# Ledger of designs, part 173: VH-VL binders against q8ixk2r445to577

Target 1, 133 residues: q8ixk2r445to577
Amino acid sequence: FFGMLQNKGLTDYCFDYNPPDENQIVGHQVILYLCHGMGQNQFFEYTSQKEIRYNTHQPEGCIAVEAGMDTLIMHLCEETAPENQKFILQEDGSLFHEQSKKCVQAARKESSDSFVPLLRDCTNSDHQKWFFK

## First folded at step 8 (VH-VL)

Design q26 (framework fv_recaticimab)
Fold by ESMFold2-Fast, scan of step 8:
Structure q26 (fold): chain C 133 residues (1-133), chain A 120 residues (1-120), chain B 112 residues (1-112)
Amino acid sequence: as target 1 above (133 residues)
Amino acid sequence: QVQLVQSGAEVKKPGASVKVSCKASGYTFTGYYMHWVRQAPGQGLEWMGYISPNSGGTKYHQNFQDRVTMTRDTSISTAYMELSRLRSDDTAVYYCARTRYSGSYPFDYWGQGTTVTVSS
Amino acid sequence: DIVMSQSPSSLSASVGDRVTITCQSSQSVLYNYNNKNYLAWYQQKPGKSPKLLIYWASTRESGVPDRFSGSGSGTDFTLTISSLQPEDFATYYCQQYYSTRTFGQGTKLEIK
């Protein structure tokens, strides 16, 4: 699976990564933005190691969640995926972060009208269901 | 034995396009990224961009973004780099080089290079 | 881009000499989550493609003689050839693979 990672509940929104500094791709939060269909900042790959890989930067970034946090941030991909970078894309479209036992949900960013993916308790909400387009 | 075999030397006029090929053998083509690096005469190495043979996804360096196109054909394990609107300062040896798919890794195998000469 | 600076630009040496080449990055290439330096060294002979010698700043690539060693961390790195052999006369490049990929300008190792 590769392409734009779109939310079922927020039907026009896709995973997006646009770091402010090209020389420092790690540590910035993954956001949700209107799907534009052009790939680039919205082109991701789900790998056999259960990684969500950002394919429009070199070296490739892998989405991670740091201990105690609920935000998805960009890390560098490693030869063997660390546990904080592993997401199970389930048949119902949920993205299950194995280390935390939580699901990725489309949510409003605090103090703004923008949206971000966050870890939340798993529910049957369409805001927790994702698919590659 | 891992091999990256590139197409032969080319001579082009300013304004033309050139398409260089890189045929991979001895490994699983879709398991490695393919990068393009050039070297002008007497100069150092300059990274141009890469393609994922698995997904077809590409990333180009800003200096080449408006003129370069990287593609691949998985049925023949071949990657391509096309550079358009050639200038005399595009005269260089163009190399393909692979990196491992799993994690950030340096270039462990390189093609032999393709000399592109741009002259009037 | 992260800028890589090598010194010296050229160096004359004799077979049997100990040679040291240095490389500095404009930003740290140490990734603090795994404590690895994303820094490689390549050897290039005239008319040939570059050959990977060292990666992760100090790990020798398979088949590379043990007279080649790399050291350093963060922004300052060195490549050492402990006892120079005739086949070692070449241009050496450092390369970061932490953010995009950039090379140093090269160090030409010439016979004295």
Scores: ipSAE 0.340, ipTM 0.803, lowest interface PAE 3.6, mean pLDDT 89

Design q27 (framework fv_recaticimab)
Fold by ESMFold2-Fast, scan of step 8:
Structure q27 (fold): chain C 133 residues (1-133), chain A 120 residues (1-120), chain B 112 residues (1-112)
Amino acid sequence: as target 1 above (133 residues)
Amino acid sequence: QVQLVQSGAEVKKPGASVKVSCKASGYTFTGYYMHWVRQAPGQGLEWMGYISPNSGGTKYHQNFQDRVTMTRDTSISTAYMELSRLRSDDTAVYYCARYRYSGSYPFDYWGQGTTVTVSS
Amino acid sequence: DIVMSQSPSSLSASVGDRVTITCQSSQSVLYNYNNKNYLAWYQQKPGKSPKLLIYWASTRESGVPDRFSGSGSGTDFTLTISSLQPEDFATYYCQQYYSTRTFGQGTKLEIK
């Protein structure tokens, strides 16, 4: 799958990556933003290696969760995908992070009206269900 | 065995367009990015852009963004690079090179190159 | 773009010589999370496509002779050929793959 990765519960929001420097895509947090339908910063590819790849520019960016964190951040894709970059997109739309055994959930950033994807205990909430547009 | 086989040499007039092909074999075509790099006579290597054969997504270097189009046909494992509004300084050897989806890796296999000569 | 600078632009040497080519990036190509330098070296012979020699600054590609070695970290890198052979006369390019893809201008290794 490839396209805009939209949330079923937070229906107007998509995965979005908009780093301050377009030539340095690594190290910043993945956010949720209003789906605009134009691809660009909201265009992602789910690969056969269980990666969520940022397809808007080179080098290859892969979404990762660092040890002890619940936020999704952009890393460089590696020749052998590390465990922290592997997500299982399940039939019900859940994104299961194998290393932590948690699911990606659309959540409000604390003390803000902004939204971000975060790792949370897996539930049947629509806020944990995702689909490509 | 991995092979990238490119189309033959082209001679074009200024203002014309050229479309170079790169046929892949020996691996899963949709599992690797395809990049294009050119080399003018006596000059170094210049990166032009890439295409994802799986998604069709492209990224072009800003120097080529308004004149280059990269496409692919997965049914025949072939990538294409079309450069329009040719100038004499577009005379170069054009290479395709594959790049791994499984992580950041340098170009491990290259096509043999296509010579494009732009002259009146 | 990260700018890659190679020196020298050309070098004359004899078979058996130790040859060093340098490459400098305008900003670091070291990725701190995996501690790898995203820097490669290619060899190009006249009329042929480039051939990958070294990646991650110091890892030799399969089939590349032991006389080729890469070193360096961050912004300063070197390619060394410990005992030059006749088939080594070629142009050598460094390339960063940390932010976009950019190549050095090349170093032409010529017979003295």
Scores: ipSAE 0.041, ipTM 0.672, lowest interface PAE 6.9, mean pLDDT 86

Design q28 (framework fv_recaticimab)
Fold by ESMFold2-Fast, scan of step 8:
Structure q28 (fold): chain C 133 residues (1-133), chain A 120 residues (1-120), chain B 112 residues (1-112)
Amino acid sequence: as target 1 above (133 residues)
Amino acid sequence: QVQLVQSGAEVKKPGASVKVSCKASGYTFTGYYMHWVRQAPGQGLEWMGYISPNSGGTKYHQNFQDRVTMTRDTSISTAYMELSRLRSDDTAVYYCARVRYSGSYGFDYWGQGTTVTVSS
Amino acid sequence: DIVMSQSPSSLSASVGDRVTITCQSSQSVLYNYNNKNYLAWYQQKPGKSPKLLIYWASTRESGVPDRFSGSGSGTDFTLTISSLQPEDFATYYCQQYYSTRTFGQGTKLEIK
């Protein structure tokens, strides 16, 4: 699977990564933004190693969640995927983060109407269901 | 055995386009990124960009962004690099080289190279 | 871009010599999360494609003789050939893969 990773509950929103420049790809938060259908900063690939890759950079970026955090941030992809970079995309569309045992949910950013993907306890909410367009 | 076999030498006039092919065999084509590197006569190696054969996603070096296009055809395990608006200083040997999909380490296999000569 | 600088640009040596080639990056290629240096070394003989010798600064590629070794971290790297053989006369390139890909200008190893 590859393309724009769209939320079922927040139907107009996609995973989005817009780093300040090519030399600052690491450490910034992945956001949700209106799907524009053009790929680019919203183009991701789900790999057989259970990674969500941002492949418009070399080396490729891989979405990760650091211990004790609930935000998705960009790390560099590694030769062997570390546990914090592994997500299971389930048949119902849930995106399960193996290391934390939590699911990726479209959630409101604190004190605003904007949205970000965050780790939350797994539920059957459409806000936790994702698909590639 | 892993092999990357490139198309033959090309002679082009300034302003033309060239499309070089790189046919992969001996491994799962969609499991490895394909990069393109060129080398002008007597000069060093210059990275041009890469493509993910699985997704078709590309990243080009900024020096080539406005005139390079990388594509692939998974049905025949072949990657392509097209360079447009050729100049005489594009005369070089063009290489394809693979990188493991699960990592970002070095170019473990290279094509034999395609000589492109741009002259009036 | 990260600029890669090699030294020397050329050197002459005899079979059996210990040869050292250095490479410096304009910024660190050490990734702090995995403690790996995103640096490789290649060998190129005239009319041939480059051959990967070393990746992650010090890991030897399969099939590469153990006389080749890499060392260094951050911005300063070294390729060493412990006992030069006739087939080792070639041009050597370092390459960073921390931010895009850039190569050093190359070091030509010639027969003395």
Scores: ipSAE 0.211, ipTM 0.768, lowest interface PAE 4.6, mean pLDDT 88

Design q29 (framework fv_recaticimab)
Fold by ESMFold2-Fast, scan of step 8:
Structure q29 (fold): chain C 133 residues (1-133), chain A 120 residues (1-120), chain B 112 residues (1-112)
Amino acid sequence: as target 1 above (133 residues)
Amino acid sequence: QVQLVQSGAEVKKPGASVKVSCKASGYTFTGYYMHWVRQAPGQGLEWMGYISPNSGGTKYHQNFQDRVTMTRDTSISTAYMELSRLRSDDTAVYYCARVRYSGSYYFDYWGQGTTVTVSS
Amino acid sequence: DIVMSQSPSSLSASVGDRVTITCQSSQSVLYNYNNKNYLAWYQQKPGKSPKLLIYWASTRESGVPDRFSGSGSGTDFTLTISSLQPEDFATYYCQQYYSTRTFGQGTKLEIK
């Protein structure tokens, strides 16, 4: 699977990564933004290693969740995917972060009009259902 | 047993286009990004861009964005690099090189190179 | 882009010599989360494609003789050939893969 990673509940929103500095793509949070179909910041690839790979910029980034955190941030991909970069896209559309045993949910970012994907207990909500478009 | 075999030498006039092929064997073609790197006579290595054989997604260096097109055909495990509006300073050896899409960024295998000469 | 500078541009040596080639990056290529340096070294013989020698600054590629070693961290890197052999006369390139991909200008190793 590759393309825009869209939320079922937050209908017009997709995974988006827009780093503030094109030469420093690591360490910033993945956001949700209106799906625009232009590729670039919204083009992701789900790999056989269970990675969500960011193919818009270099180096190629992989979405990760650091220990004790609930935010999705950009890390560099590694030859052997570390556990914090592994997500299981389940048949029901859930995006399950295996290391934490939690699901990715579309949520409003505190103190802004922006939306972000966050790790939450798995609840089978449409806000936890994702698909490639 | 990993092998990347490129097409033969080309001689082109300024303004023409050239399309170089790179046939992969000995591994799962869709598991590795294919990059293109060129080398002008007596000069160093210059990265041009890459393609994901799995998705078809591409990324080009800004110096080549308006003239390069990278494609692939997964049925024959072959990647292509087409450079248009050729100039004499595009004379170089063009290499394809493999990078693991799962986090490896060094080039572990290279094609033998394709010499492209642009002259009037 | 991260600029890679190699020193020297050319070097003359004899078989059996210890050879050292240096590479400096304009920015650190050390990634703090995995503590790896995103740096590789390649060997290129005339008329041939580059061949990977070292990756992650100090890891030797399978099949590369142990006389080749890489060291350094952050912005300063070294490729060492402990006892030069006739087949080692070539041009050597460093490459960073931390932010995009850039190569050093190359160091040509010539017979003295």
Scores: ipSAE 0.074, ipTM 0.715, lowest interface PAE 6.1, mean pLDDT 87

Design q3 (framework fv_recaticimab)
Fold by ESMFold2-Fast, scan of step 8:
Structure q3 (fold): chain C 133 residues (1-133), chain A 120 residues (1-120), chain B 112 residues (1-112)
Amino acid sequence: as target 1 above (133 residues)
Amino acid sequence: QVQLVQSGAEVKKPGASVKVSCKASGYTFTGYYMHWVRQAPGQGLEWMGYISPNSGGTKYHQNFQDRVTMTRDTSISTAYMELSRLRSDDTAVYYCARVRYDSSYPFDYWGQGTTVTVSS
Amino acid sequence: DIVMSQSPSSLSASVGDRVTITCQSSQSVLYNYNNKNYLAWYQQKPGKSPKLLIYWASTRESGVPDRFSGSGSGTDFTLTISSLQPEDFATYYCQQYYSTRTFGQGTKLEIK
C-alpha cells in the first residue's frame, strides 16, 4: 500500500512529514495535517517489512518510535527493519507498534490546535484507524 | 453533571428539511464525538453518523450520506443534524449521544430526543 | 455493517424472575490487542432515551444495580437480570461499537 495515510476519526488529516531543513530529513517528528491530495510530504509507503517509508528523499526515511517515547520520528531505513520501525497494519486500519505493544493514535499536540500521531494503549478508537487514500 | 439538551418537536411536509440541535453541558464539548441515532415509532435504534466537534469532521451511514449534514458550533457547545428531502418514513425520534474521542466507547449520555413527524 | 440479532423479540416475566436475553453479532467484536469485547447493553423505557447498562460485554455502568450482568465473548452475548424488579420492564438493546455502531432489534420485557 502507498499514498496518503489518512485517519478515520480525524477525517481531514493525513500523516505529514515536512522537516524544517530539507537537507536533514532524519530526527524530526511526524505530524498530522489537512490532507491536500497532492502526495509530496504526505506520501508514504507501507512495506512487506512492516515499515512506514517516506520515499521522497534519498536516503529513504522510516518512521520509528524510540524506547520510552510516544512520538513518531523519522529514522533512516535499514536493510532489515529494526523492531522500533515495525508497525502492523491491521485489516481494520489499526497501526500496532510491535516493540511497544501500543497503537498509533491521532492526538492534539500540546495546547495548540495542531495534531500529531502518538502511541497510545490500543482502544479500537476511530482515531487509531488509518487507511491509504 | 453531563447534559445533552435537544430542540423541540418538529412537524414537516414531505420534501422539506429539518434541523435538530443538541446543546452539551457539563463536559469539554471538543473532547467527545457527537453521534446521531434515530428510532421510528415501534422500531429499533438506527445509527446515522457522527461529527467530531474538535475538527468538524463527519462520518455518515450510507443510508443517510446523500441527505444528512452534521455541523457544530463550539462557541455555544451545540451540535446540529440536518436531514433533507424528508419522506414519511423519516418520522422518528432523533437522539444525539456522545462518545469518547480517545477510546472507542458506547453511548454513555443521550439527549432526550426530538420527535420529527413527516406527513402530507 | 456488523449485523446484531437479539432473541427473543419479546418475553413475559414476573417480578422476582431470572430473565436472559441473547445477542449475536455477524462477526467477532473481540479486539485482539486489548482483549475486550466491544458490546454494550441499553435499557429503554417508553418515551425515554436509552440508558447504558453494560459495556465491554460484562462491565456495569456506574449506578446500575448488580442484578444486571453481561457475559459472552466474540459473537455470542447474554444479558441476565437475576431478580426482576417492577422498574425493569422495558425494551433492551445490544450494541456493537467495534466497527461503527449497530444495534440489535430489541427485546421487549413485559409483565406476565
Scores: ipSAE 0.008, ipTM 0.632, lowest interface PAE 9.2, mean pLDDT 87

Design q30 (framework fv_recaticimab)
Fold by ESMFold2-Fast, scan of step 8:
Structure q30 (fold): chain C 133 residues (1-133), chain A 120 residues (1-120), chain B 112 residues (1-112)
Amino acid sequence: as target 1 above (133 residues)
Amino acid sequence: QVQLVQSGAEVKKPGASVKVSCKASGYTFTGYYMHWVRQAPGQGLEWMGYISPNSGGTKYHQNFQDRVTMTRDTSISTAYMELSRLRSDDTAVYYCARVRYSGSYAFDYWGQGTTVTVSS
Amino acid sequence: DIVMSQSPSSLSASVGDRVTITCQSSQSVLYNYNNKNYLAWYQQKPGKSPKLLIYWASTRESGVPDRFSGSGSGTDFTLTISSLQPEDFATYYCQQYYSTRTFGQGTKLEIK
């Protein structure tokens, strides 16, 4: 699978990665933005290793969640995917982060009006359901 | 350094299939998307689709979705484009072309082209 | 699909001339989020593969001579060749990559 990773609850929003400096792809947060249908900075690949890859840069970026954090951060992909970079896309659309045992949810940070992908306790909320388009 | 070398010319009858290869060298094959573009004699360029050599994921133009299959073999850095149920108006030069990073950039390197003639 | 229209379809010019080729898209190819125009220009000589000249509407590809320049934004774009050289006689294509990929019909530049 590859494509734009869209939220079922926030139907107009897709995973989006647009770092301020294209020479420094690593370390910035993955956000949500209105789906534009053009791929590019919203184009992700879901691999057999359970990675969510961003292939618009070399070396390739892989979405990760650092221990104790709830935000999705871009890291460099490794030859063998570390556990913090593994997400299980389930049949119901849940995106399960195995290391933390949490699900990716379109949610607001405490001080922000903007939705971003965050790790939360798994529920049946449509805000936790994702699909490639 | 960077090269895309395509397979040789093919002559096919209507209803047959043709499979064109594109062998990449001089760069990391899985780091770039591979697109296919064709050009009928005396006509302009027509985009057909692309494949991610890394994942094998594909996207085809709607005009070709029912007849085209794009694949790759990472062990030999080769991409393939197979077009089935050929018609005389499929007569064209078929090009593979590399895109820097996931289709967000232009076609920076092209294969030399493979002439496919469909004739009864 | 976004339709790309080029003008003229053909033109004759002499070595040393300044030539302009225009390209119009049926809808804007300017992406508001990053303020980039998803437009490229290619050169194709008879019997050969296309060669990338310009991307992002105005960025010249490495190794392309300074006499080639691109300009424009949104729906209206121009490729300019200053001081034509003998090797510049070719067909030129614009291409959008904003939504899938589509090409203009081409402009044939022939010797006068």
Scores: ipSAE 0.007, ipTM 0.564, lowest interface PAE 10.7, mean pLDDT 85

Design q31 (framework fv_recaticimab)
Fold by ESMFold2-Fast, scan of step 8:
Structure q31 (fold): chain C 133 residues (1-133), chain A 120 residues (1-120), chain B 112 residues (1-112)
Amino acid sequence: as target 1 above (133 residues)
Amino acid sequence: QVQLVQSGAEVKKPGASVKVSCKASGYTFTGYYMHWVRQAPGQGLEWMGYISPNSGGTKYHQNFQDRVTMTRDTSISTAYMELSRLRSDDTAVYYCARDKYYGSGYFDYWGQGTTVTVSS
Amino acid sequence: DIVMSQSPSSLSASVGDRVTITCQSSQSVLYNYNNKNYLAWYQQKPGKSPKLLIYWASTRESGVPDRFSGSGSGTDFTLTISSLQPEDFATYYCQQYYSTRTFGQGTKLEIK
């Protein structure tokens, strides 16, 4: 699957990656933004290794979670996906981060009044349901 | 145990090309950007560009874009930086430097440096 | 490019002194989404490669003595050495990694 990764509960919002410049795609937080249908910052690929890849820039980025954190950040992709970069997209639309045993949820980012995907206990909420569009 | 070992010193005439190598060991070569930074005698540090060993993708500083080529060979964990149409002001120590896996553009390990002298 | 300016270009100090080196960027290197400053500090001794001291403006690299500290945000940054040791006489560079990578011109610490 590839395309825009949209939230069922926060229906107008998609995964978005907006690094400060095109020369540095790694090390920044993944956000949620209004789905615009143009690809670009909202284009992601779900791979057979259970990665969520951002491949509009070179080098390629993969979404990851650091141990003890609840935010999604962009890392460099590896030939063999490390555990912190593996997300299981389940049939019910849940995006399960296996290493932490938590689900990705659409949530408000306190400091900017914007929205971000965060790891939360799995609750079957529509805010934890995602699909590629 | 992480090491970056660079090729030996080079002496070149103006107009020539130089190719510097940087052999990595002690970590997963494809997991980290490799950057190139130079330092002219008695001067500060100047960033030239980077390569992703995983994808082969490169980004060069505008000052070098028309003369620099960065490549890698994953089978021997080696990165290369070739600078063409050399001028006397290209005389410098050239360093390879590793970004962290959780990286941005700060450099945790550096090669020992390769001195390139351009004179006629 | 973002221009990095260090002050002073050189200073003389004695073992045991507190030393402060400053670094200014021509535009902010604070990324509001993660609240991090994309700034690093390096130490370089003659004939040697630079050594990373501090990243994210204030995070000390593993193995770096706690007498080294970084502070500041946005455009104004400081590296402090609380009590100079003989091995600290070197040139220090700041570096931004917010937009590409640029270094300050360096500050040389010399024996007084």
Scores: ipSAE 0.007, ipTM 0.584, lowest interface PAE 10.4, mean pLDDT 85

Design q32 (framework fv_recaticimab)
Fold by ESMFold2-Fast, scan of step 8:
Structure q32 (fold): chain C 133 residues (1-133), chain A 120 residues (1-120), chain B 112 residues (1-112)
Amino acid sequence: as target 1 above (133 residues)
Amino acid sequence: QVQLVQSGAEVKKPGASVKVSCKASGYTFTSYGMHWVRQAPGQGLEWMGWISAYSGNTKYHQNFQDRVTMTRDTSISTAYMELSRLRSDDTAVYYCARDKYYGSGYFDYWGQGTTVTVSS
Amino acid sequence: DIVMSQSPSSLSASVGDRVTITCQSSQSVLYNYNNKNYLAWYQQKPGKSPKLLIYWASTRESGVPDRFSGSGSGTDFTLTISSLQPEDFATYYCQQYYSTRTFGQGTKLEIK
């Protein structure tokens, strides 16, 4: 699977990675933004190693969740995907982060009108259902 | 055994385009990225860009963005690099190289190289 | 781009010699999240494609003789050949893969 990773509940929003500084691309938070259909900052690849890869900017990135955190951030991909970079896209559309045993949910960023993907306890909410478009 | 086999030498006039092929065998083509690197006579190595054999997504070095197109055909495990509006300083050996680790790294297998000469 | 500078540009040596080649990056290629240096070394013989020797600054590629070793961190890196063999006369390139990919200009190792 590859393309724009869209939310079933927050239907107009897609995974987006647009760091404020092009020269320091890794380490920033993955956001949700209105789906524009042009790929680029919203284009992701889901690999057989359970990675969500971002190839639009250099260096190539892999979405990760740091220990004790609930936010998705961009890391550099590794030869063997570390556990914090592994996500299972399940048949029902849930995106399960193996290391934390949590699911990725579309959520409002605190003190903001913007949206971000966050780790939450797994439920059947449409805000936890994702698909490639 | 992993093998990358490139198309033969090309001689082109300034302003023409050249399309080099790189046929992969001995591994799952869509599981690795493919990079293109060139080397002018007596000079060092210059990275041009890469393509995901899986999705077809590309990233080109800014020096080549307006003239290079990288594509792949998964049915025949072949990657292509087309360079347009050729100049004499595009004379080089062009290599395809497999990313040791899908899209993010260094190169473990290289094609034999394709000599492209741009003159007169 | 991260600029890679190698020293020396050429070196004459004899079989059995210990050879050291250096590589310097214009900015650090050490990634603080995994503590790895995104640096590789290649060997290229005349008329042939480059061959991977070392990656992650110090990890030897499978099949590469143990006389080849890599060291260094951040911006300063070294490739050492502990006891030079006839087949080792070649041009050596360092390459960073931290931000895009750039190569050093090469060090030509010639027979004395």
Scores: ipSAE 0.444, ipTM 0.844, lowest interface PAE 2.8, mean pLDDT 90
Fold by OpenDDE, second read of step 9:
Structure q32 (fold): chain C 133 residues (1-133), chain A 120 residues (1-120), chain B 112 residues (1-112)
Amino acid sequence: as target 1 above (133 residues)
Amino acid sequence: QVQLVQSGAEVKKPGASVKVSCKASGYTFTSYGMHWVRQAPGQGLEWMGWISAYSGNTKYHQNFQDRVTMTRDTSISTAYMELSRLRSDDTAVYYCARDKYYGSGYFDYWGQGTTVTVSS
Amino acid sequence: DIVMSQSPSSLSASVGDRVTITCQSSQSVLYNYNNKNYLAWYQQKPGKSPKLLIYWASTRESGVPDRFSGSGSGTDFTLTISSLQPEDFATYYCQQYYSTRTFGQGTKLEIK
């Protein structure tokens, strides 16, 4: 799967990543932004290694969850996907983070003017449903 | 040095299929997306579609959705573009082009082009 | 699809001339979130593949001479060659990569 990763519950919002330096893409938080069909900032790929790749840079970026965090942060992809970068995009649209045993949910982060994907206990909420468009 | 070397010129009849290859070298093939762009004689450039060299996932322009098939063989770092049900207006030079960055959408390296002529 | 319109379709100039080619998109290719314009310029010589000149509207690709510059934002963009050299006579294309990929129809720069 690839393209815009759009939330079902938070209508018209997609994964979005905007690193301050196109040559240094790691270390920043993935956010949600209105889906606009634009290329690299909203272009993600779900790989066979269960990675969510952001491929706008070499070396390539993969979404990771750092220990103790509930945010999605861009890390470098590795030859073998590390445990904190593994997600299961399930048939029902839920995006499950294997290591944390939590699901990715569209939410409003405190003190943020943007929506963000956050790890939360898995529910049947449409805010935890995602699809590639 | 990055190189994209495409297969040779093709002459086809209407209704036939053509499969163009693009062999990549000088970089990690699976780390970049490959696009196909064609150019009819004396005309501009037309984007046909994209393939992830990593996953093999594809996205085609709607004008080619039903006729184009893009594939890749990672073992030999080669991308393929097959266009079926050829017609005269498919006569063009077909280019493979690499994303500067995977998914970037602008292309830093191009194949030399493959001329496909469709005539009865 | 976003339609890219270049102007002029062709022009004649002399070595040393300052040349300006414009490209207009049917909708903005500026991403307000990062303030980047998803616009590239290519040069193509007869019988050759296109060559990337500019991306992000104004960033020169490595190896591209300083005489080439890109400017503009939103829907209106310009490629400028400050002083034409003999090797610059070619066809130039703009390309948006904001949504899918589309090219301008090209501008053929010929020797006067």
Scores: ipSAE 0.013, ipTM 0.635, lowest interface PAE 9.3, mean pLDDT 92

